# VH-VL binders against Thymidylate kinase (dtmk-1): the designs that were tried, part 37

Target 1, 218 residues: Thymidylate kinase (dtmk-1), of Caenorhabditis elegans (q22018)
Amino acid sequence: MATDQKRGLLIVFEGLDRSGKSTQAKRLVESINKKSTESGDASSSPSAVLQAFPDRSSSIGKLIDQYLRKEIDMDEHALHLLFSADRFSKNQMIRDNIAKGIDVICDRYCYSGVAYSLAKGLPEQWVRSSDVGLPKPDAVLFFDVSPEVAAQRGGFGEERLETATIQQKVAAVMPTLRDDAYWKTVNADGDLDSVEKNVFRIYENLDREKPFESLEKI
Short names: E, the ipSAE of ESMFold2; O, the ipSAE of OpenDDE; V2, 0.75 times the mean of E and O plus 0.25 times the DockQ between their complexes.

## First folded at step 16 (VH-VL; framework fv_benmelstobart)

Design z2 (from w6 with heavy chain S31N; at its last look DockQ between E and O 0.88; V2 from the best seeds 0.85)
Fold by ESMFold2, look of step 16:
Structure z2 (fold): chain C 218 residues (1-218), chain A 120 residues (1-120), chain B 107 residues (1-107)
Amino acid sequence: as target 1 above (218 residues)
Amino acid sequence: QITLKESGPTLVKPTQTLTLTCTVSGFSLSNYGVNWIRQPPGKALEWLGVIYSGGSTNYNAAFMSRLTITKDNSKNQVVLTMNNMDPVDTATYYCARKGYYGWGDYFDYWGQGTLVTVSS
Amino acid sequence: DIQMTQSPSSLSASVGDRVTITCKASQDIYDYVAWYQQKPGKAPKLLIYDASNLETGVPDRFSGSGYGTDFTFTISSLQPEDIATYFCQQHNSYPWTFGQGTKLEIK
């Protein structure tokens, strides 16, 4: 029966560049969907979907992409609000999938948006307010990598927010966003397979019975 | 240097309310949750509850009706309030910091504990 | 509530001995077990989380293993400073629960 369907989970992957989070987000979605087909589910709907932010293919995301590639310049407040708008453009899709029992795995979310804007020196109260009302994650998996391992993974790309200086500032502000009621720190120093196993154990242990909520603060 | 220190009365009469304060140093309450755990003499440790870095709480159902945990991030203080104390509540009370990695609450730093005796 | 059954309740061993303490969970808890050392009159000290992950600064003579319901804590070569009570704790589900402890003494 339709009333027997458990809701989906909203799971957010956050971390600095070179933390491995994007790879792990893809692997989690693949693992969920693989186990679903192995159970003989004939449904045409996937059991999990991946949502990256920003969505560089959308109208909003193309503006963000141009900024990140240094093709245009814009006011930092305008940029912050464009990132927030990009997330809200997916608000209903996320809620619909959760209601249908489909897990939504986000590669970045409002925590990245807030952290980068705080790192740039924008006013904290203003920065934290724009994403209030988005769906609240069931978990935020924060990928933490040691300086030793980060050094082995090489440098950064050429995009505007990929400098060592910005990454250092983001690393300094991210702890202020942590709520360890639902943030889970993942030790990202291990190899891809060991980190993947850890991520999947966390996923399996999340509670689908608690109410799905909206963010009231960040 | 990470420290937690419990303070409050060491003797409480039955039916009175216990108030204990955990003062923390070397970390921010805006980053780490703090749990309260007690140990009755000669017995196993009992988890009482937690206040997380974002301010939400979770309580052991056995104590939930008489237990409140609050905090003041600016004062580095977490406060345990436990109503209607009984001699069976005699125990050493600890506050402890939630561990950084992984799933669930394990406790990477503990206070030294304070013995609370409930006696008429 | 998940019950953690710890054994033995007390143990006497000589310096250099291998010491093993076990905990059994009343249900599957993956590897979500922590181990603590508590010396008389002192606060508990975290040694291990996630069954086998050694906390920073803990000597490597301490180790842990297990998955599911059966968990083992080992001191590979007992030292005089290891005299203490040792506790397991599950961190899988609320409420967090503890074994009753193992009092370790040096012969």
Scores: ipSAE 0.838, ipTM 0.917, lowest interface PAE 0.6, mean pLDDT 91
Fold by OpenDDE, look of step 16:
Structure z2 (fold): chain C 218 residues (1-218), chain A 120 residues (1-120), chain B 107 residues (1-107)
Amino acid sequence: as target 1 above (218 residues)
Amino acid sequence: QITLKESGPTLVKPTQTLTLTCTVSGFSLSNYGVNWIRQPPGKALEWLGVIYSGGSTNYNAAFMSRLTITKDNSKNQVVLTMNNMDPVDTATYYCARKGYYGWGDYFDYWGQGTLVTVSS
Amino acid sequence: DIQMTQSPSSLSASVGDRVTITCKASQDIYDYVAWYQQKPGKAPKLLIYDASNLETGVPDRFSGSGYGTDFTFTISSLQPEDIATYFCQQHNSYPWTFGQGTKLEIK
């Protein structure tokens, strides 16, 4: 009996550092949950959970975190696989939430992992294969920020991958990964409230009746 | 420079199949979707369908039974096939690139269009 | 399908005049409206997307506004080169649909 209950959505935020994606992802989750509480109708008002990648609180994420903080060194292949493993560790959680009608909002996903590894010069076929089988996003919100605006935002340079060179290379690679059937490019140069409104409009237009799929390719 | 160019027959007989090719330059089909739009003489524009960068397609329901869109990324070509043509299908046919920002498909670059006449 | 009702169907104005074209959607489409200019015998040219975003390279005399169902396209000071037919288009939902067009002539 096909339960008349609409499935949850998988929405992924992607973009360079300082693009504002993390802030907006959080705001989206808060907005969704606020509406759910106010409506009192669980069937018509979905709830949402936020999942950041890497999950720095997990065992795998902690290793990644150590690398990012320059506490340990790691082979680039190993690092790539750890990022993939980190995402796959949440595979069942994502699928379970979606099946329950709960939206899963991801701060970064497989596209960042692939983009960074490609930027570092790892083999393309290998890099693109490791995340195959993960849940396919209903939408990728790619935050496109100008270098000028990004430079005005603080906190850059503390982590291993927060270098101008790496960021430039990643910026060049990321667009090559897009599928514009479900990638939505967000102009991230605007003010916080304007961007939030845009994100929410995109969210409201997503189709919950489409089959939930797995990534066949990246 | 970004360009799109439609090519194919300009005259089709009723019940025959139309095949148009859109050749693009200045961008990769692996990164951008391409739409087909037609315009009957003196009338409004009508969206036919799209093939996205990942290869997925979507069609206007009015044409779904007759319309197929395919592409070859390596050749920079998108192909439209429309079956059972009728004089009412006489129009200028355009291929157009999907806009980069935001939700939905708007069209930022257009081909010059090709007039297709359906007549016995 | 979402219907886009455009008005007027034709307009004549003088050089330097302010020109306004409207488009009404059959349902709420937020700000997902594009505007095109089509000169005779030419393909449409994108002027505005998302109701108010000016496409790169388009003169700033062109502008758009609106949210929900009512949208407005404006030329602040009409130029001779602006003779064309203008179209609105919704990019909210499949299938993408266009207005009927407004033929703009100069007196």
Scores: ipSAE 0.837, ipTM 0.922, lowest interface PAE 0.6, mean pLDDT 94
ESMFold2 (binder alone), look of step 16: mean pLDDT 94; pTM 0.951

Design z3 (from w6 with light chain Y32F; at its last look DockQ between E and O 0.93; V2 from the best seeds 0.85)
Fold by ESMFold2, look of step 16:
Structure z3 (fold): chain C 218 residues (1-218), chain A 120 residues (1-120), chain B 107 residues (1-107)
Amino acid sequence: as target 1 above (218 residues)
Amino acid sequence: QITLKESGPTLVKPTQTLTLTCTVSGFSLSSYGVNWIRQPPGKALEWLGVIYSGGSTNYNAAFMSRLTITKDNSKNQVVLTMNNMDPVDTATYYCARKGYYGWGDYFDYWGQGTLVTVSS
Amino acid sequence: DIQMTQSPSSLSASVGDRVTITCKASQDIYDFVAWYQQKPGKAPKLLIYDASNLETGVPDRFSGSGYGTDFTFTISSLQPEDIATYFCQQHNSYPWTFGQGTKLEIK
């Protein structure tokens, strides 16, 4: 018997702080769910869900939150593994939603984890290996913002990983993680509405027939 | 200064294998995919295939049985291999860098091209 | 395969004229169209991607528009150095396909 629905998509939003990616991730989820309601779908579940990493409400995420708020210190290797554990704690939820035809939109993923740990000087082979086995994104939307536009936005420097020095190092590392077979670079210098429309047309063009896979390297 | 340069034989006999090397500079093959495109004399451009920055490939189905694209990031080289050449394969062959923004492959930097003639 | 039908195949214009070239796609491709300039004996040069986005360093006399199937490329005031063949390319789906080109000449 034929299925009623295609599989969901795993879509990852990456970018530096002040890139607008979190706002755009929320807008994409809202747009997908609005479109499904307007199409008359009878499903009781949403057509898309948002998953931010770290999930600061989980047990693992609460420890990460304490570190980011400067309430505790920890070894950088331990922190790296906590971020990875936080992502793996959602592994089955992601796979279940994809199987049910529900899109999963991630605000950050393993690419942030690798980039920050490399920026801190942790061993490259080790940091690139810890997230192997996570679900492979159908696309990584990388939000590229000019330094001039980024400087106009608020929220900079409030938490431990938001210093200018760390952000500069992350900006240098992040391009080395790019695989342009499935990374799509979004010009984030535009106004929020124009970027949103650009994101949505990329989303609409993604191939749901491609097999859903696990990451074998990062 | 971003450059791509095709090199290899300019004359190939029918049934032989063509091997062309694209040498790049000013960007990293670990960050950008490279496409191969050809232009037969007086005809439209034809896309042959791509190797992406992560190493995966995609080929035009019309050429897929004869076509292999490989690369060596440390040598800044992308290699096109095309088996069983025929006179209709006479064309200028280009390598081109995949554009940075948006969806799909458009080509922001091109090599100068190399004319490959296939004749007995 | 998506066919890109370009018109005209050639045209003549005077310096200072507004020049318009069109491409029609055989199916909806959103705005995923690129435009190239190719001078005789030279490699193609990207002018526009996503139908209307000018590539870095391209003069603003070049512009593009369109969405869906019908796309337009315009030179607002033709300059002598603009004499070339121009062609469109869709970047919506594999295989990437090109228009046949428009040869632009000075009259």
Scores: ipSAE 0.840, ipTM 0.917, lowest interface PAE 0.5, mean pLDDT 91
Fold by OpenDDE, look of step 16:
Structure z3 (fold): chain C 218 residues (1-218), chain A 120 residues (1-120), chain B 107 residues (1-107)
Amino acid sequence: as target 1 above (218 residues)
Amino acid sequence: QITLKESGPTLVKPTQTLTLTCTVSGFSLSSYGVNWIRQPPGKALEWLGVIYSGGSTNYNAAFMSRLTITKDNSKNQVVLTMNNMDPVDTATYYCARKGYYGWGDYFDYWGQGTLVTVSS
Amino acid sequence: DIQMTQSPSSLSASVGDRVTITCKASQDIYDFVAWYQQKPGKAPKLLIYDASNLETGVPDRFSGSGYGTDFTFTISSLQPEDIATYFCQQHNSYPWTFGQGTKLEIK
């Protein structure tokens, strides 16, 4: 009996460091779950889970975390593959939640991984191939922040990849990965509440009737 | 500078196929979707369809059976093909770039348009 | 399809006047409305998107507001170069649809 139950949505937050994507991803999840609780009808109001990549609490994520904290060095190819492995480790979880009608909100996804690796000069065909087969997002919310606004936000420079040079290169690469059929660029220079409202209205307009697909290309 | 330019026949006979080409410059088709919009003389604008940066297309249901949009990123060209043209299809045809921010398609850059007349 | 009902169909005003055009959507479309200016024999030009966001390079005498079904486009002080037909457009859902247009003339 093809349960008339609408599937969950896969929504990915992408953007440079300090773009505010993490905060907004969290707020979206909270907002979705709050509404679900208030409605009392799980069939009419979806719930959501938050998944960050890398998952720094996992075995693979811990190794990545060590690299990012400059505790260990790693071949760039190995690092790229670890990021991919980290995402694939959550493949079944994402698919299961979607099938249950639960929205999966991702803080970063394959696009960040590809962008950083390309920025470092790794072969393009190889870099773009490693994440093929992952769940395809229903929407990529790309947080576009001006350098001036990003610079005003504290905490920059603590991790290996938080350098102006790297960020600039990633910024130049990211647009080349965009598919504007499902990429939604969010102006991230605005205040927190304004951006949140923008994110939410985009979320409410997403189509849950479309087939859930896998990435065929990056 | 961002530019779009429509080219093709300006006169089409009834039942024939219209083929228009939109040539773009100042941006990459791999990064931006291109829409086709027409405007009959003295009338409102009508959206026909879109081809997105990733190559996927969406069409107005009113034209879906007659309309095909393709592109060649390397040539910076988008092609509109519309079959079984009728005098009612007489209009200025525009190609327009999809806006960068937010939800849905609004159009931030337009070609100058090309008037296509369908007549015997 | 979402219908965009634009009013008035035509308007005449003097230089310096405040001009207001309205667009009503057949359903709730949040703030996903764009406004265009089309001069005679020219392609439309984007002025506003998301109901109130001014496009880069557009003079600040142009503004927009609204949320839900009722939207307003305003020229705070009409200039001679503003003679044109103005269109609203919803970018909420397929197919994208336009209003009928408002022809603006100067007295």
Scores: ipSAE 0.813, ipTM 0.915, lowest interface PAE 0.6, mean pLDDT 94
ESMFold2 (binder alone), look of step 16: mean pLDDT 94; pTM 0.950

Design z4 (from w6 with heavy chain S31Y Y109V; at its last look DockQ between E and O 0.87; V2 from the best seeds 0.00; counts 0 for: loop humanness VH .283 < .308)
Fold by ESMFold2, look of step 16:
Structure z4 (fold): chain C 218 residues (1-218), chain A 120 residues (1-120), chain B 107 residues (1-107)
Amino acid sequence: as target 1 above (218 residues)
Amino acid sequence: QITLKESGPTLVKPTQTLTLTCTVSGFSLSYYGVNWIRQPPGKALEWLGVIYSGGSTNYNAAFMSRLTITKDNSKNQVVLTMNNMDPVDTATYYCARKGYYGWGDYFDVWGQGTLVTVSS
Amino acid sequence: DIQMTQSPSSLSASVGDRVTITCKASQDIYDYVAWYQQKPGKAPKLLIYDASNLETGVPDRFSGSGYGTDFTFTISSLQPEDIATYFCQQHNSYPWTFGQGTKLEIK
């Protein structure tokens, strides 16, 4: 028996590096929690939480972090499975928060994992299968940014997956994962405040009465 | 260049099933949903339904009991099937591509349309 | 269903005039309104989405505004090629619905 009738929303932010998606995910969580505090809701639990993938602080995430910083090397299949395991390690936490009416905002999800592995040439069916069974997002906000704007935001080439070659391959693959029934494309070329307003409007309009589902394919 | 083109019969008898094919070019059905909209002569446009890039569909409740939308991505075709046609269904039928940005379905590219007349 | 009430039903104006058409939604739809131009015998052409975002390639004499339930479409300086029917469409909630249209004629 639930005390709340409204479930939380699972909202995924995807986009190429330096698209502004991480900043916007943080801003959305802050905006949701600020509005709940102003409405007089209890301070014991937040109305939204941020979940970044990979979680670089976990045991799995530390291995991924070492790989990304070029400190270790590993087989690309093993890396793919570590990214997937990192997401599944949060599976129950996500489902529990949704059931409690807490929104979960993910900064990257399985779509990043699939896109990078496909860009590296790993077998498509194998790559797409490992994340089946994760919670299905209510929406994927895909941040579409021009290469010129992305380049201005810095940080290019510092980590293993941040080269222009990898980013070009990911840009070619990512559209093949799109399902415009629940993917919402955000024009990320604008200033961060304008993008933030568009993101919040999309958030407000999402349907909480729709059943919460698991991914059956990606 | 992005195009959509409707094809099928221009005359259908009452009670028969209408089948219209939308052939697309310049974009992929794996990336964009396609909507069907009709315009009765001299009247407002009516949205019929959509098939999204992932294959899910949504239908206007007023028509959903007799409406099916399917697609074949490899043939670049979206197919509208509407059973039990009635003279009130006389209209120009359009297929249209779902817009890329933002929320909901607005229609950024339309086919030229095909007039379907329902009469004995 | 969300009803879109458009006015006027017809409008006659001279080249160079400023033309304004309105739509009112039966519910709050944020800014999720699109505007279309339909010339006789042709398919509709998208001009504006999200109430004010001009579609690529559309002349900047066309503009839109509004939020909530009240929306305005403007042609800043009417041109001879603008003879058409104009209509709004809400893209907030299923089913997507359209205004009846405004037939624009040039004197």
Scores: ipSAE 0.820, ipTM 0.912, lowest interface PAE 0.6, mean pLDDT 90
Fold by OpenDDE, look of step 16:
Structure z4 (fold): chain C 218 residues (1-218), chain A 120 residues (1-120), chain B 107 residues (1-107)
Amino acid sequence: as target 1 above (218 residues)
Amino acid sequence: QITLKESGPTLVKPTQTLTLTCTVSGFSLSYYGVNWIRQPPGKALEWLGVIYSGGSTNYNAAFMSRLTITKDNSKNQVVLTMNNMDPVDTATYYCARKGYYGWGDYFDVWGQGTLVTVSS
Amino acid sequence: DIQMTQSPSSLSASVGDRVTITCKASQDIYDYVAWYQQKPGKAPKLLIYDASNLETGVPDRFSGSGYGTDFTFTISSLQPEDIATYFCQQHNSYPWTFGQGTKLEIK
């Protein structure tokens, strides 16, 4: 008997550094879970989990973290594949949660990986192929922030990829990866509460009855 | 400059198939969805369907059985095909670009439209 | 389908007047409403999206407000070039639907 239980949603936050995506992803998860606890009906209110990529607490993520902290050097191809491996390491977890009706909120996903690698000049066909087969997001919330606003949010420059040059190149590449069927561009220049409300409205409008699919292309 | 332009027959006989082409300039179909909207003379606007940047489509249920939207990114063209035309389908047909920000489809740039008359 | 009920159907005002058009949705659609201007024989032009966001290049005399089911479009000071039919549109859910339009004339 196909349990009438609605599946969970996969929602991905993408954007440049300091776009506010991490903060908003966290707030969305908190908001979803708060509502679930208040309703008392676990069947009618979804819960959510937060998954950041890379997962810096995992074995693969730790290696990536060392690179980002400039502790080690790495071939760019190897780095790209490690990022992909990091995402695939969570493939089953994502699918299991979705099947249970639990929403999975991702801070970054395959689009960041592809964008950074392309920005570094790696072959396009190769870069776009490594993440094929991952769960397809129900929505990509792309945080579009102006350079002026991003510059005011501080903390920029500590990691290897936090350079103006790299960020500029990534900014130019990222929009070329969008599918506007499920990409939702969020104006991230607004205040925190306004952006949060916008994100939540988008979340509430997502369709849970659509089939859950895998990425066939990036 | 961003432009869309509709082209095709302006006269169609009943039961025949309408084929319209939307040619775009100033942006890539790989990055933007294109919608088709029509307006009967003196009446309100009616959304027909969309083809998104990734190639997926969605149609108004009222037209789903007889409407097809395709595109060729390399030619910057979107094609609308509507079967079994009736005089009630007489309208100005527009192609319009999907807005960039936010949820859902609003239309930020429109073609000039082409009047299609269905008559024997 | 979501119905957008627009009022009034027609309006006549003088240059410099404040003009208000309303649109009511058949269900809660948050702030997902767009407003268009259509001049005679021309295609619609986007003025506002997300109920209150002014499209780039649109004069600031145009504004929009509303949330839920009731939405308002306002021209703060009517200009001669504003003669047109105005339409609301919901972009909350498929199919996208439009209001009936408001024909605006100048006295």
Scores: ipSAE 0.806, ipTM 0.915, lowest interface PAE 0.6, mean pLDDT 94
ESMFold2 (binder alone), look of step 16: mean pLDDT 94; pTM 0.951

Design z5 (from w6 with heavy chain S31W; at its last look DockQ between E and O 0.92; V2 from the best seeds 0.00; counts 0 for: grease 20.3 > 18.9)
Fold by OpenDDE, look of step 16:
Structure z5 (fold): chain C 218 residues (1-218), chain A 120 residues (1-120), chain B 107 residues (1-107)
Amino acid sequence: as target 1 above (218 residues)
Amino acid sequence: QITLKESGPTLVKPTQTLTLTCTVSGFSLSWYGVNWIRQPPGKALEWLGVIYSGGSTNYNAAFMSRLTITKDNSKNQVVLTMNNMDPVDTATYYCARKGYYGWGDYFDYWGQGTLVTVSS
Amino acid sequence: DIQMTQSPSSLSASVGDRVTITCKASQDIYDYVAWYQQKPGKAPKLLIYDASNLETGVPDRFSGSGYGTDFTFTISSLQPEDIATYFCQQHNSYPWTFGQGTKLEIK
């Protein structure tokens, strides 16, 4: 029964470390939910949930977290598959929320996973195949930050993948994953409020009537 | 250096099909969408359609029934096919690259354009 | 479709003058407006996107402003090489649409 209810949106934030994507993802969710509360009409104003990948609170995410904190070592193939498994563990949740008209905002998604693995030299065909079947985003907000601005932001270097070398390689790989039909590049060098405003405008322009699809390729 | 260049017939008879090729250099079609835009002599610009880096297309509804855009990434070529040409379709046809930042399609690099005349 | 109404259709000014062109959208399009310069017999050249962002390599005498439905393009000091037709374009919604153009001449 085609419920007259508009579906939710899947919006993915991607970008290098310290690009400000996490902060902006949170702000978007807060803004969406604030508006929903104020309108009093749940049918006309969507709500949103935030999902970070990896989910460091899950069993799979905890293993990934241990690796990132340099507490354990892991084969790179195993690590790649764990990241994919982490995303697939949320597959039903994402689809259920979308069907209910709830927006799902993701802090990182399959593109980061693929980019990092490719940067590490894993086979391309294999790396790009593991996430096939996941929900396809309505939009990928790619946060493009200059190296100079990123370097000024604190906390860099605490985790295993927060090295200049790996970040540079990931930066070179990420654009090769872009589909500019639904990728939106955000200039992340600006102040928080300016970037937030830009993100919100993009969000408001997204089409909720388009069919919800799965990823056929990455 | 980024370049786009349109090629194809400059004269088409009414009811015939126009085929134009846009050859690009300095960037990959795997990364950037390419749009087709036309301009009748002395008139405003009109957007026809786009093929994005992932291969998906979108067309102006006014032309959807007779317009097809395809590409070959390995050849760096985008092809426009428009059926049932009419004298009213006489215009300079441009291919243009989609801008990198922000929402929607604006056009940061253009071909030089090719004048297509539809006449018996 | 979103209509972009551009004014004026033609303009004549002297070297050094401040030139202003306006574009009005038929609906709210935030700041999603681009401006192009087209010289005779040439393809359009992008000058501004997102209403106020200057494209790389474009002189700073060119600027844009506006939000919602009313947009302005400005040349702070007109130069001889600026003789051209200028177009606004909305990049908010399909289909992408252009203004009618403003032909700029120098006195």
Scores: ipSAE 0.820, ipTM 0.917, lowest interface PAE 0.6, mean pLDDT 94
Fold by ESMFold2, look of step 16:
Structure z5 (fold): chain C 218 residues (1-218), chain A 120 residues (1-120), chain B 107 residues (1-107)
Amino acid sequence: as target 1 above (218 residues)
Amino acid sequence: QITLKESGPTLVKPTQTLTLTCTVSGFSLSWYGVNWIRQPPGKALEWLGVIYSGGSTNYNAAFMSRLTITKDNSKNQVVLTMNNMDPVDTATYYCARKGYYGWGDYFDYWGQGTLVTVSS
Amino acid sequence: DIQMTQSPSSLSASVGDRVTITCKASQDIYDYVAWYQQKPGKAPKLLIYDASNLETGVPDRFSGSGYGTDFTFTISSLQPEDIATYFCQQHNSYPWTFGQGTKLEIK
């Protein structure tokens, strides 16, 4: 009988602002936890957790949030390093949850950090190096959405990094970061319910028997 | 225009090593994985292996002990090496690009193929 | 390994006929099936992925359906240029595997 618990999965959601990725990340966590509850899980711990980056509630995240809301300015190198530090502040939490069999669903990760800094013109080698050593995702779900659909969604352009100009540059850079061994491109145009079903099929098919690794390059 | 083209020897003796080169155009090897598939005369297609855009590989277990796939992104080349060839390995060898969307490997663009005959 | 079993192994049909080819997987593969056309002396060409998604530039007389283990490929009105062998391929699990093919002939 299998009494040992399989490890959790690290699944990263990436895409342009308002691609629907945040909604889909939330829906995936809810679906995993709903199915666990229906199976009568006696544990008080969830089967999946959502982790957004930046974490705007932490000390580092509050400073990032002030920048994003245009309350402060800062050097672009310093900002890049703050985003990276924010992710590393969750490094052990992610690893602990995975070891316990808890899935971690990240809304953005180092790929967002790298893409925005490259779009700003920062040196590529320097930008790619700061997140080396983070946990390696089991999958990156990249939400590919047309610019027209992305522009129609609310809140676009309210924060510093949400302008059409920045989003265009990020759209050109983000595909250059992919590794199609574990990046899965999701067609995010149209019906969010159909995208949700596609995302869940990808989730169900991921291999928990593969060793959990750290990123050696980005 | 997306193209893939296989090149290399068409005749190999038993026990020799086969080396085939897939030259690609119209897409980047840093963005798309490339698979190798063969078709023995009159038989079904057989998947051999893949090299992904990040450089990792996966091989069909039936060939794993004698198969190596490498690439050079700057030359737009993917190289298949198969050791210890046998007459049963006579086939047309294709390279093919991994599809962009969704799960798993399906092959959206194929090379024209190269027939490799293994005989003494 | 996932076995893909096609039927029939060959068929003959007239121009304008509706043609149906089936493929059965040895285990549940969701909708992760691709269909290829291979004309004599040519490389395979992708027609369909994810059981029903038509690849860009493929005529709409070609279609596919199925989920789980049973998959169907259809040509709604056969044309003379459709003479080919047709293959299914599962893209659910390594190793990627192909059906044995269906040779389509025009009467």
Scores: ipSAE 0.803, ipTM 0.905, lowest interface PAE 0.7, mean pLDDT 90
ESMFold2 (binder alone), look of step 16: mean pLDDT 93; pTM 0.949

